VHH binders against UPF0598 protein C8orf82 homolog. Designs and how they scored, part 1

No score or structure here was measured in a lab: all are predicted.

Target 1, 218 residues: UPF0598 protein C8orf82 homolog, of Mus musculus (Mouse) (q8ve95)
Amino acid sequence: MWPPSGAVRNLALVLARSQRARTCSGVERVSYTQGQSPEPRTREYFYYVDHQGQLFLDDSKMKNFITCFKDLQFLVTFFSRLRPNHSGRYEASFPFLSLCGRERNFLRCEDRPVVFTHLLASDSESPRLSYCGGGEALAIPFEPARLLPLAANGRLYHPAPERAGGVGLVRSALAFELSACFEYGPSSPTVPSHVHWQGRRIALTMDLAPLLPAAPPP
Below, numbering starts at 1 at the first letter of every chain, in headers, positions and changes, except where a header shows other numbers; antibody chains aren't numbered by Kabat.
F, E and O are the ipSAE of ESMFold2-Fast, ESMFold2 and OpenDDE, as the mean of both directions, binder to target and target to binder. V2 is 0.75 times the mean of E and O plus 0.25 times the DockQ between their complexes.
Where letters were taken out, [cut] stands.
The coordinates of atoms that the task and the answers printed are left out; those that the model quotes come from them. Centres of patches stay.

## First folded at step 1 (VHH)

Design s1 (framework vhh_7ocj_1)
Fold by ESMFold2-Fast, scan of step 1:
Structure s1 (fold): chain B 218 residues (1-218), chain A 120 residues (1-120)
Amino acid sequence: as target 1 above (218 residues)
Amino acid sequence: QVQLVESGGGLVQAGGSLRLSCAASGFTFSDYAMGWYRQAPGKQRELVAAITSGGSTRYGDFVKGRFTISRGNAKNTVYLQMNSLSVEDTAVYYCAAEYDYWGSDEFDYWGQGTQVTVSS
């Protein structure tokens, strides 16, 4: 006998696919042409996201505020469809892939594919972190206890969607604002033990640390 | 134009076997994960079996040991071999395709379904 009301489970969960060991860095460049068509109905494009969450064409010679993608609808669609690249194509150089209809959009990143840019404060609901320029449409609940300040590289990390590796980078300007809430012990002047948030003293879990490799010194 | 066309359904006696096929066209079949879902009268649609682009398989609890999913990339077809069928397996069976398996609750493509009826 089967209980009549089993929920339909997503195939990703059914197959227990994990992205945890995957890095965003492509160690070797592969030759491609933007908009190439390996099959009559497929177009391939290649992208790069920097440590500020700005998205660029990978072959763009200038990567600054002027040349990054700013179209909200495009950014929302791109990052909502982002998944690990298991296509059999360009996996070593572009570890993530966003499928937009008949477009395969390959992505490599400077640090993480998800970069949090803004804290969205609301009186009616818990605060959320917005990523990669997507505003309200690309946001995840803010979990202060799970903030990870990584001493090895001086960067701050926060949970992100599992499809994008489960951990995201907090952009430096936002990390500076959030770091004002950290409490340091006498024996650990460089690694905080607690965060003070909304009048609460919250112990940092450090549970994201295994998801990130140790960064080399700058 | 993307198409998923199911075949092989029909009427079978309890204890019998059926093989379902799903012929795919309009996309690069080998890049897609394929699944079989079923919806019985008065029940929610449930996962029967899934196979990734790499060939890894997963089965729903009530079909384990009885059903086998396989794929033929050269023929752009996914198969479901159904053995030891019971009346409780009576349902419409749907083929589904998703570009890899990731944290969206949405399938890219669905077939129209094929009816399987198991008589006692």
Scores: ipSAE 0.000, ipTM 0.110, lowest interface PAE 17.7, mean pLDDT 80

Design s10 (framework vhh_gocatamig_d2)
Fold by ESMFold2-Fast, scan of step 1:
Structure s10 (fold): chain B 218 residues (1-218), chain A 123 residues (1-123)
Amino acid sequence: as target 1 above (218 residues)
Amino acid sequence: EVQLVESGGGLVQPGGSLTLSCAASGSIFSIYALAWYRQAPGKKRELVAGITSGGSTVYMDSVKGRFTISRDNAKNSVYLQMNSLRAEDTAVYYCAAEGYSDFYWEGSGYDYWGQGTLVTVSS
C-alpha cells in the first residue's frame, strides 16, 4: 500500500535539516539545499566538475568514476547550455550556470568547466577534441597551434567554447599523449616552442595565456 | 514515471550482514533523494536512512554505526549495507524516492515507493 502523498515530504525535511547542519558546522562556505526553490517554478541545483571532466553533484561525499554522471543526453544538455554565472546568485562560489527550463544548474570546477577527454580523428573528418564525456555532441575543432602548456601547474590547455570561458583543460592522459609531440628550444627545456602534428612543425601561439590568470583553478 | 525495484532481503543470523539494493528507472533528473524505510508488524513505517543525490545522509539513531547508505547516480541505485544485525531489525524494508521537477520530467511527481523486501534476523 502507498502511504498518503505527503509521507515522503518528511524525507525532504529530514535531508534538508541534515544539509543545514553540515553548512552550519563550516563544511560549506555557502549555504544551499539541492533542489531549493527561491521563487515559484524555479529549482536550483549545484554541481562540480573535476580535472578529469567528471561531473558530480557538489555535495557528493565521494567523487570518483563510480559516482560521476555518465548519462550522455544529460551531459550534452548540461554542458551545451553552460554560460558564465551573471544571475546575481552564488556567483563567487559557482562561476558557471547551465539553464534547463526552470532549473538553474550552478557549476564550480576544479580547473576549467570544459575538460577535454578524447581526440576524435578519422580519415574523412578534421580532428576534434571531445569534452566532459559528451562524445561527438560535445566536440570542437582541434587546433594544435593553440595548445597551451602551462609551466606553473604542469597542465595543458586548449580553446573551448566562448560561453564556457574560451579555454579548457586537457585531461592528464590525453595531455601526456599530446605532449609527446612538443619540441623544446635550447634556451628553455621546460617550455615548448612548437608542436609536431600530422607531419607539420607548428609554432605555439600561446594566445590562451591571458585567459587563465582571469579564471584560475578554484 | 519512476519505478523502484528492491533486492537483497532474506534470513540472517544475529550479528550477520545483508546488503539491500534498490534500482530506480527514469531520467537522471528524476531522482533527488533516496531512502530506506522499514515497518515491523503492528508498527508504523519509520525512516532508517536517507541520501540525497549529492551524498548527504541521515540515519535513525538505533542503526548509526551499523548501517551505511550509499548511492550510485550512474545506475540510479541506492544501497543499504547492514552490519551487526539484531532481532529488532526484523521488518519489511521499503525503498522510497523523491523526484525533481524539471524540464524533462515535470510529470513524474514525487513520492515513489518500492514493493518492500523482508529482512528476518533470527537464530
Scores: ipSAE 0.000, ipTM 0.218, lowest interface PAE 15.6, mean pLDDT 77

Design s11 (framework vhh_7zox_3)
Fold by ESMFold2-Fast, scan of step 1:
Structure s11 (fold): chain B 218 residues (1-218), chain A 122 residues (1-122)
Amino acid sequence: as target 1 above (218 residues)
Amino acid sequence: DVQLVESGGGLVQPGGSLRLSCVASGFTFSSYYMGWVRQAPGKGLEWVSDIYSGGSTGYADSVKGRFAISRDNAKNTLYLQMNRLKPEDTAVYYCAADRYEYGLGDFEYDYAGQGTQVTVSS
């Protein structure tokens, strides 16, 4: 099989080096070299995923649609192997790690490492949410009852694989579409009580709230 | 000037054997990871095997038990002994070198040769 990180990453590394950046501005400033080998037979790479679900080399100076990774097989392998970073290395700056054979792929994120970009629905199939550009291969069952609109930041969240933190961000365009289905109760005009989906009135569980930042004190 | 010169390719019948060689010059061979990557007609590159300067080896699942990689640091030469060859082993085989970096599957090697053709057919 074609190595998922092969030629695609080689080009990206060349582009990152041509920009002369190591690490740019971020909440946590850290020093590394892409492809560094701290011990024999180990290669380390550093990545960033934004609020749109776009994946970049972390030290890429410009992060936009042109510079993000788009290779389906690479994205599928990267995100399917993602787990919390308990390696003892870069944990504060890169909270997630994708181990791909001989590679440690460290990931930091703007919001959540899983960002849902598309609703996959058809007349014959149960709806699923696809994340981070992985199409059908990075899709999980859509659970409308478990949607969480977070008042503190105005964003929408949905369950994600436990290995990737259990909660994912819904990309703004998709969140706009899904939010049109919300119903607000009289006791909480700022937080919806139900979602209307495919002819059903579904009570929201709000079970994802403990996995997200606490509200700031009054 | 750096050179990697492959040899030993050719036509062989299924079940047969070939031994590839790669002679290196222009760099400190003993300090490099050495390996073999292949490209079948109309396909992308596939990592086959690598060997660390100290002798530790790695193999793709498709060739485990059939291929054996070795090196002779005194002769600056890398070898690939290919046994029980199958039609799906037909490819151009490239010798590659990467300094202290593992897994030429990244295709981030410092040097690569021109390749040698291996064809497995009747």
Scores: ipSAE 0.000, ipTM 0.107, lowest interface PAE 14.9, mean pLDDT 80

Design s12 (framework vhh_8h5u_2)
Fold by ESMFold2-Fast, scan of step 1:
Structure s12 (fold): chain B 218 residues (1-218), chain A 124 residues (1-124)
Amino acid sequence: as target 1 above (218 residues)
Amino acid sequence: EVQVVESGGGLVQPGGSLRLSCAASGFTFSSGSYYMGWYRQAPGNQHERVAIIYSGGSTNYPDSVKGRFTISRDNAKNTGYLQMNSLKSEDTAVYYCARDEGYWLDSYEPFDYWGQGTQVTVSS
């Protein structure tokens, strides 16, 4: 269902409204009201995705398995329509935007808006990575040569749809599984040169590195 | 009444150029909505997005036209444009302009165009 069913969204809004005080980031505070209407026939909603690919209402103070969105059709529609936020509204605080009908759905993220959660592997089909709880409908071809382990933060990245920034985070549990396939040289214990995948020794391209921000200085 | 009128299409030889125009009425490109795009439909095919421009001036193109097409707008004239260079026979289609007050144009099915479109034919 898109938007989410009235019951699901109303429950989430009630939970979020009970926590009205300040943004949880503590860095920069932005003023909005969930469901606000800045112009006729337009509604604006504000969301957050964490490092595990779980989606929340941004002003929800409880961000755990209980409060994250789990409706498959909503997640598929939300992330399929996700684009960079060039709307002129809330761009600094919410760098991505998902539009559906007359709704603007602003998104901020802990790391990347696309977080890969599962490897979809079948003997009859090419492997794919699924993201953000969308199962088969939110999956892209797995490209082992393009995996990027980032030494600065210890995280693993993979190509993602260009509309969502072109690079996605691999969730910790999946990153641990995929990292077992890396080959390291004796002079570079933290930067692998190759990945071993399905009987092949594949050189890593490192082509995603320019798409990720440099670590801040200590 | 919200309406757009496309113009500038025609017959060109492969490698040629055309500049399409989209004149908006009923609303301005400087108010409320942040997406304006160009779409095309060839006979027997579904429509496809060929360009989007956002409020900040950022643009996006599919690989089929990237580097050849450039979208722009003139808020003072309330007009959008599509500059098409290095045209190929597969660019032959009716081109439509759309502006929306709050939804993503290239993902909406069915997609309703507010204009009649402008025919582009690339043939020798």
Scores: ipSAE 0.000, ipTM 0.125, lowest interface PAE 14.9, mean pLDDT 77

Design s13 (framework vhh_7ocj_1; at its last look DockQ between E and O 0.01; V2 from the best seeds 0.00; counts 0 for: pae E 20.7 > 2, unsure alone 64.7 < 65, grease 27.8 > 24.2, SAP .724 > .668, placed apart)
Fold by OpenDDE, look of step 2:
Structure s13 (fold): chain B 218 residues (1-218), chain A 121 residues (1-121)
Amino acid sequence: as target 1 above (218 residues)
Amino acid sequence: QVQLVESGGGLVQAGGSLRLSCAASGFTFSSYYMGWYRQAPGKQRELVAAIYSGGSTRYGDFVKGRFTISRGNAKNTVYLQMNSLSVEDTAVYYCAAYDEYGLWSPEYDYWGQGTQVTVSS
């Protein structure tokens, strides 16, 4: 009576390809020319967003408050049309793309393409987070429970539009302000467990954690 | 099924006013960017006015305060009040919608069929 051959259930580990939030890490120096025209009537431009949410031309030698784009309409147009770059061009180096007419605006970022800069007072019960200098035009509802402090890099994150990668960086100044509302437990002195917002004690969900790399890119 | 139905277009004399309406259905209206675009014969489609889900607005440079976009959330309708119309405003006006929180996909960007606006001298 030969014992039945145990059917090794090949647990096909469906490697849930963790859609790793496309990190802006593509430092590969790609060759491009600002305003290049790979196709008739198409122009390509290349941009960079820093950790403060300032937008620059990628090849700008100086990237500071003076040289950043400040035109509100431009910023609103640019970021409202921001999407993952699936154009087949510069995808590794510029993971995001903003289309404006015949212009292809490729974007890389220091951390995230969406950088929250201001908490906007709302006449409504819920404040809004503005990002990338777009004022009220580039703002989403503030979700304090979904704030994600990342101990690995000391940065704070918040949900962002999916078109822009789903996760946004809270700039340091704003993060500092918001940190005053954090509650630290005795078990984890470095990572807050709760946020106090509008008189409520709210547990941090940490739901964005899977979308962020555990360690800063080397 | 997503539908955007424009109305309110027509013939108007220069200096006149029109109010365009776009009735939206088949999606969560409150989470969508709504926009009016226009296309004149032989010209590219251009933004006229947009209203974000948060209520912020944007206008094309040519609007110069003449037009106002607004949302009627209760009716899932976006409006474009156009005042001081000129012959140059003659175009097909299109309503557009896209989810501000969604992924970019042409499949999720919706356009109406357009409404003709003709401004006579």
Scores: ipSAE 0.006, ipTM 0.299, lowest interface PAE 10.2, mean pLDDT 84
Fold by ESMFold2-Fast, scan of step 1:
Structure s13 (fold): chain B 218 residues (1-218), chain A 121 residues (1-121)
Amino acid sequence: as target 1 above (218 residues)
Amino acid sequence: QVQLVESGGGLVQAGGSLRLSCAASGFTFSSYYMGWYRQAPGKQRELVAAIYSGGSTRYGDFVKGRFTISRGNAKNTVYLQMNSLSVEDTAVYYCAAYDEYGLWSPEYDYWGQGTQVTVSS
């Protein structure tokens, strides 16, 4: 991986262009300059991950398939080093931080910082869920019993690395496919009791529920 | 001013050994990532070996077990010991210095002028 590939090198030019702009983070305005250096040997960069697991520079004018980061090495390095932001800097606006050498890479997310995009399954390996475009390098064991459909927002969740909060969002297209395997009881048409996976009827544990916010009042 | 000066290249017979040196000046050497790259005519520049500020090392697949990278912080020098040389090792070898590893290309990546290594059969 290191030193950076030509693709990663070219991304530095894109970031340099972005440094000309400052951004505002919704209700609470946050002021920063991409690549700012608050102290020697330190650079700070600001990112956003959406509900589809696409990573963007936070100050990108448009956030779509064209403008998201696609470089595998970049994504793997960024997400493998992701931790809760306890730095004392930008914590309210950017709850996660990826420390890469001298770089502090602050992240805010639409839902969860880990968003599962693909099910990786083969005859020679146990199934895994891949997140945020990182392919096999950003994949964890698929645990169907621990899938959590959250009634409050209609979204599907799955265990994620503890360093990134322990729970990740399953992107809508994949969630739709996995939800086809759910079984609902007569007592609860909106909350499934089981999932049918590879010929097995598996009871849902619902053990991830405490890690997610409660539903708002009716 | 930052400078990287390579030395130790030359002509050597297959199975022989060479020791390359890269003398660095103009920066705090002990905090820099140092690397050796090589480029043969018509080919892309490739990583040979790297050593982090903390001393951990990385090697290209074709040189593992034959080449050893080391650093002398007191002398501001990085070394590449090349053993069991083969004709395929013929290339210009470049020294490089990076100020910390990151997601983006290092802003302060410095390169030497290169030193020719030619291995005859």
Scores: ipSAE 0.105, ipTM 0.449, lowest interface PAE 3.0, mean pLDDT 82
Fold by ESMFold2, look of step 2:
Structure s13 (fold): chain B 218 residues (1-218), chain A 121 residues (1-121)
Amino acid sequence: as target 1 above (218 residues)
Amino acid sequence: QVQLVESGGGLVQAGGSLRLSCAASGFTFSSYYMGWYRQAPGKQRELVAAIYSGGSTRYGDFVKGRFTISRGNAKNTVYLQMNSLSVEDTAVYYCAAYDEYGLWSPEYDYWGQGTQVTVSS
């Protein structure tokens, strides 16, 4: 797929995905075909990102580390061009869109389209968080004061680029490492109030909370 | 009853070395993230070094390869080897324990009473 240097992987994906997606109910709820062309010289592809930050074709039967996209150039291109889906097509099912030339690459997410996977060392005092396998090319400044732990799902969130929804998920392994730095107050026994970072005690701002949807009711 | 008892502090000349120990009791040591923090007069407490139950380590930026944290799970003890000490390392050093499995737990983190490290020029 895109960029062309991924041709070997793209051929395997094309061969694996020749059929329209189906629902478990037998009624076609969201109908698409990988590589469909609703207009001349326009192709549409459909993707899914999991809570580990691994990217897949949406209709892949097997979603694991072996089957996820790993090509650095492709991942950087895909996520650097990500924006909210305002195309008039598939907006309800695929909230994000990555535009690569005249390719429309629709994306839906288990949680957030940005999933932070690594805390990158910096030769300065300002470490960076990288996301979705993009290394230094998909990285932003780490802001420990703006970490948001969400007790309802046990997950950790951090600011992300506004074009990609403003809030990203910290993958579980990284969240576990960072959680060792949290401090809980007596007035808030279920959520931390502070983070200890580089020898400083920093109050959590909680300013990302309005950007996260509430947990579904029981 | 949780106790963290630091030892090994004292007076050392610049360029010297010191080894701190922290003996832990009253909790399951092997499931805790352990760390060393320091606080100099008029400054905030800052991370020196930390070690997870699985053995991975983190260091404060000011350490610059001079210090090494380690843990002895059989002895319920965490260690800090400090080399090439300078006057700027003068502080009270605290041992701390954080529950690795209590991410959103109401349990509080535990701190020792601290041990003074003084580096003379």
Scores: ipSAE 0.000, ipTM 0.092, lowest interface PAE 20.7, mean pLDDT 77
ESMFold2 (binder alone), look of step 2: mean pLDDT 79; pTM 0.808

Design s14 (framework vhh_7yz9_2)
Fold by ESMFold2-Fast, scan of step 1:
Structure s14 (fold): chain B 218 residues (1-218), chain A 121 residues (1-121)
Amino acid sequence: as target 1 above (218 residues)
Amino acid sequence: QWQLVESGGGLVQAGGSLRLSCTASGSIFSIYAMGWYRQTAGNEREWVAFITSGGSTTYADSVKGRFTISRDNAKNTVYLQMNSLKPEDTAVYYCARESYWGDYLTEMDVWGQGTPVTVSS
């Protein structure tokens, strides 16, 4: 539903306004006011997505299951319009931007802006991964050969829409299930060579590695 | 905000059939996996059947071949067709919705109030 439901937006704005007299206390402090209007008919909002794919107002004091956005239509609209932030505004602090008409929705993320939360499988359809709580509307084909376990942080990655950086994080619970299918060679006990998926032995391509920052040596 | 209301329970003779219905009031029913659980006297709640958003079904070994789970997204309803009922199927049956942020198919966060099913010998 666009624009987002009035109830969802008004609640978010009330929570943001309760933070208005305070600055964000994080190391990357940036000065903004939720709903600010830098020019006529333009409104700017600031968001954060965590490693579980939960979306929050950036200046929300609490970031937990209760306070995250759960409205499907809002999540679908937000993440469907996500792109790299090349606006000249807040680029260092908010690397992604979702443009909804005259609304600029700036996003920063704990890991990746796309976080896969569910495997959608049916007997009649190819499996898909759903991200950020968007259900069937925010789902892409599941490509087991392209799964990338990153030893440096213990996290699992999968292809994501190019507009959102081309690689997404797999949420921990789902990553645990998918990682149980990995096969390791005797010469490389920390990097899997194959994944076993639905009776098939599939070689891992590792093609997503260049899209992720290199971890410093342990 | 979300509510689940079960119906269709009752008394039935062994070998008989019942169809349970669970109607959801809440947004965007179609994206959630739905399940049926049952609880017998003195036992913990046990899983009976799941149906995913895409319509794939899984069943507990105790009911496989006798029970069928289905859904009607236009009516926001999930069904459990119970055939060849046994006295051991006597329980309170609960409808449940998958947790939006929980483990896939294993964590339920919205529950109905339950509907009793009694199978006489």
Scores: ipSAE 0.000, ipTM 0.127, lowest interface PAE 16.9, mean pLDDT 81

Design s15 (framework vhh_lunsekimig_d3)
Fold by ESMFold2-Fast, scan of step 1:
Structure s15 (fold): chain B 218 residues (1-218), chain A 122 residues (1-122)
Amino acid sequence: as target 1 above (218 residues)
Amino acid sequence: EVQLVESGGGVVQPGGSLRLSCAASGFTFDDYALYWYRQAAGIERELIASISSGGSTNYVDSVKGRFTISRDNSENTMYLQMNSLRAEDTGLYYCAKGEYSWDYGLTDFDYWGQGTLVTVSS
């Protein structure tokens, strides 16, 4: 939602205030024990990723900078193996699954399972967006034309790996930096039409909108 | 029953070094993350360092570059090498077994060791 009293053009300053339910929520009636073994040599664990791309154990009492997973190798392994949960187990409450050896790692998310945290740029290479703390190993090409500023919740989205739903959230701090590049037309002062990137004026496609619950298909 | 036994504490001067050991029994040692916690006078017990089953490590900012956590799976022992010790490092050091193979930050652990005292004084 875009407030009418403010000609707000910086998407990172406009956050959805009244959200009824979290996109990946649904754990209220689910019963599990962390590390449960439904069959020999199989262990099941349950995880949560927040709007800043920080990964936690789902049943963690505190979710802060100390309790989030920071191990690069673990994060790369976890998110590289992330797929939609079609296992027949916990699908409604944990829509994604990462298989790590004998471990089934179920994941639910505050917004999207992929959250972009950093723009990686170098003199010789096209820019890439890194997600969920995985650095260079969890990075995809930055496609400014496909940035989706979503008016309904004030958040910024970008393409993500198809295996993880095809669309990812841009973390607020990064969205704040990127939103400064948006151009608004006089016919639509609250919805950006273009992004200015590396000396180019690029039209926004808005092609990711149908993939998000807050922007239903036409 | 899970048992964790800390050792290696002592009295040292500022700038000195100590190596703490945590000897573990009663579980498959190499399958679990392990932690060092510190309890100083008047302060809640705080996480200092962690090591995953795969050997990946994490440290609180105050000890980064000075402390090194390591594990020897063949000996079922975890270590904390403490260098450039400061007066504020004084405290009772505990080791703890995580519930999982991965780093798990602030967690309720059922299996706390008895602790080993480190005193850094002039």
Scores: ipSAE 0.000, ipTM 0.164, lowest interface PAE 11.1, mean pLDDT 79

Design s16 (framework vhh_gocatamig_d2)
Fold by ESMFold2-Fast, scan of step 1:
Structure s16 (fold): chain B 218 residues (1-218), chain A 121 residues (1-121)
Amino acid sequence: as target 1 above (218 residues)
Amino acid sequence: EVQLVESGGGLVQPGGSLTLSCAASGFTFSSYYLAWYRQAPGKKRELVAGIYSGGSTVYMDSVKGRFTISRDNAKNSVYLQMNSLRAEDTAVYYCAAGYEDLWSGYYPDYWGQGTLVTVSS
């Protein structure tokens, strides 16, 4: 059910309010107030997802395991309703938006809004990748041929829902496990050519590369 | 049948002005969010200006103070007045409309065909 768990969100808001604003930022942040109401019957909240797939209130000063959202139903609802931000508000700073009821939930991300955390394997079903702590409810078919190891940043990517940009980051621990299955050609020690999966030797397509933005300058 | 019909695009010199118009039909215009987006070659489509049913407006930082969005509910039209045009404003401009219902209505449901604006000497 939406709105999200009141207890979880109220705790996060209390933690955000108790934090002292005493840090320098090399990046300018747009001005907002959590829970602001620019129009009657509208509430706006601002969120951040990190490279581990953990969701935070954007203005949270501490972003760690203790302060991230953990409520399964909230995470499933939030990420299931995620769309590109075409609202006319905060689009440059918060490229994604999850709408529910009276709430606009703006999201920015460290890498991708979808971060895969677990491989779900079953004797009766094809393997799936779960993202952002949503378990089976936030999972898509695992497509080993479409894994993209990106040389520019050393990260691993996989297809994700089109509504969330079509490409997701594979969290480092899972990427390490999946990378053990890669095969490198004799002349290419830095870019794998194939992945070995369930007894099959599968050629990597590299088709996700155009969907990833250019790396920022060093 | 929903239609958004754009007009006013063309070639203009740097520092010049253009007014884009978008005539809408097939929906209850007065309850909709209306916006102008643009897309330059090789770039993503971006919001330039938006206007809500209540009259509040939003603008991209680089056009603030130069562009003005307005609406005329009696004529089912939305306008973008563009002043002090720069070469970097060159793009295809799109009229867009979205429901203002709290659940689904703050992003475009309908798009126009686009109109080219070229700022060049």
Scores: ipSAE 0.000, ipTM 0.101, lowest interface PAE 16.4, mean pLDDT 80

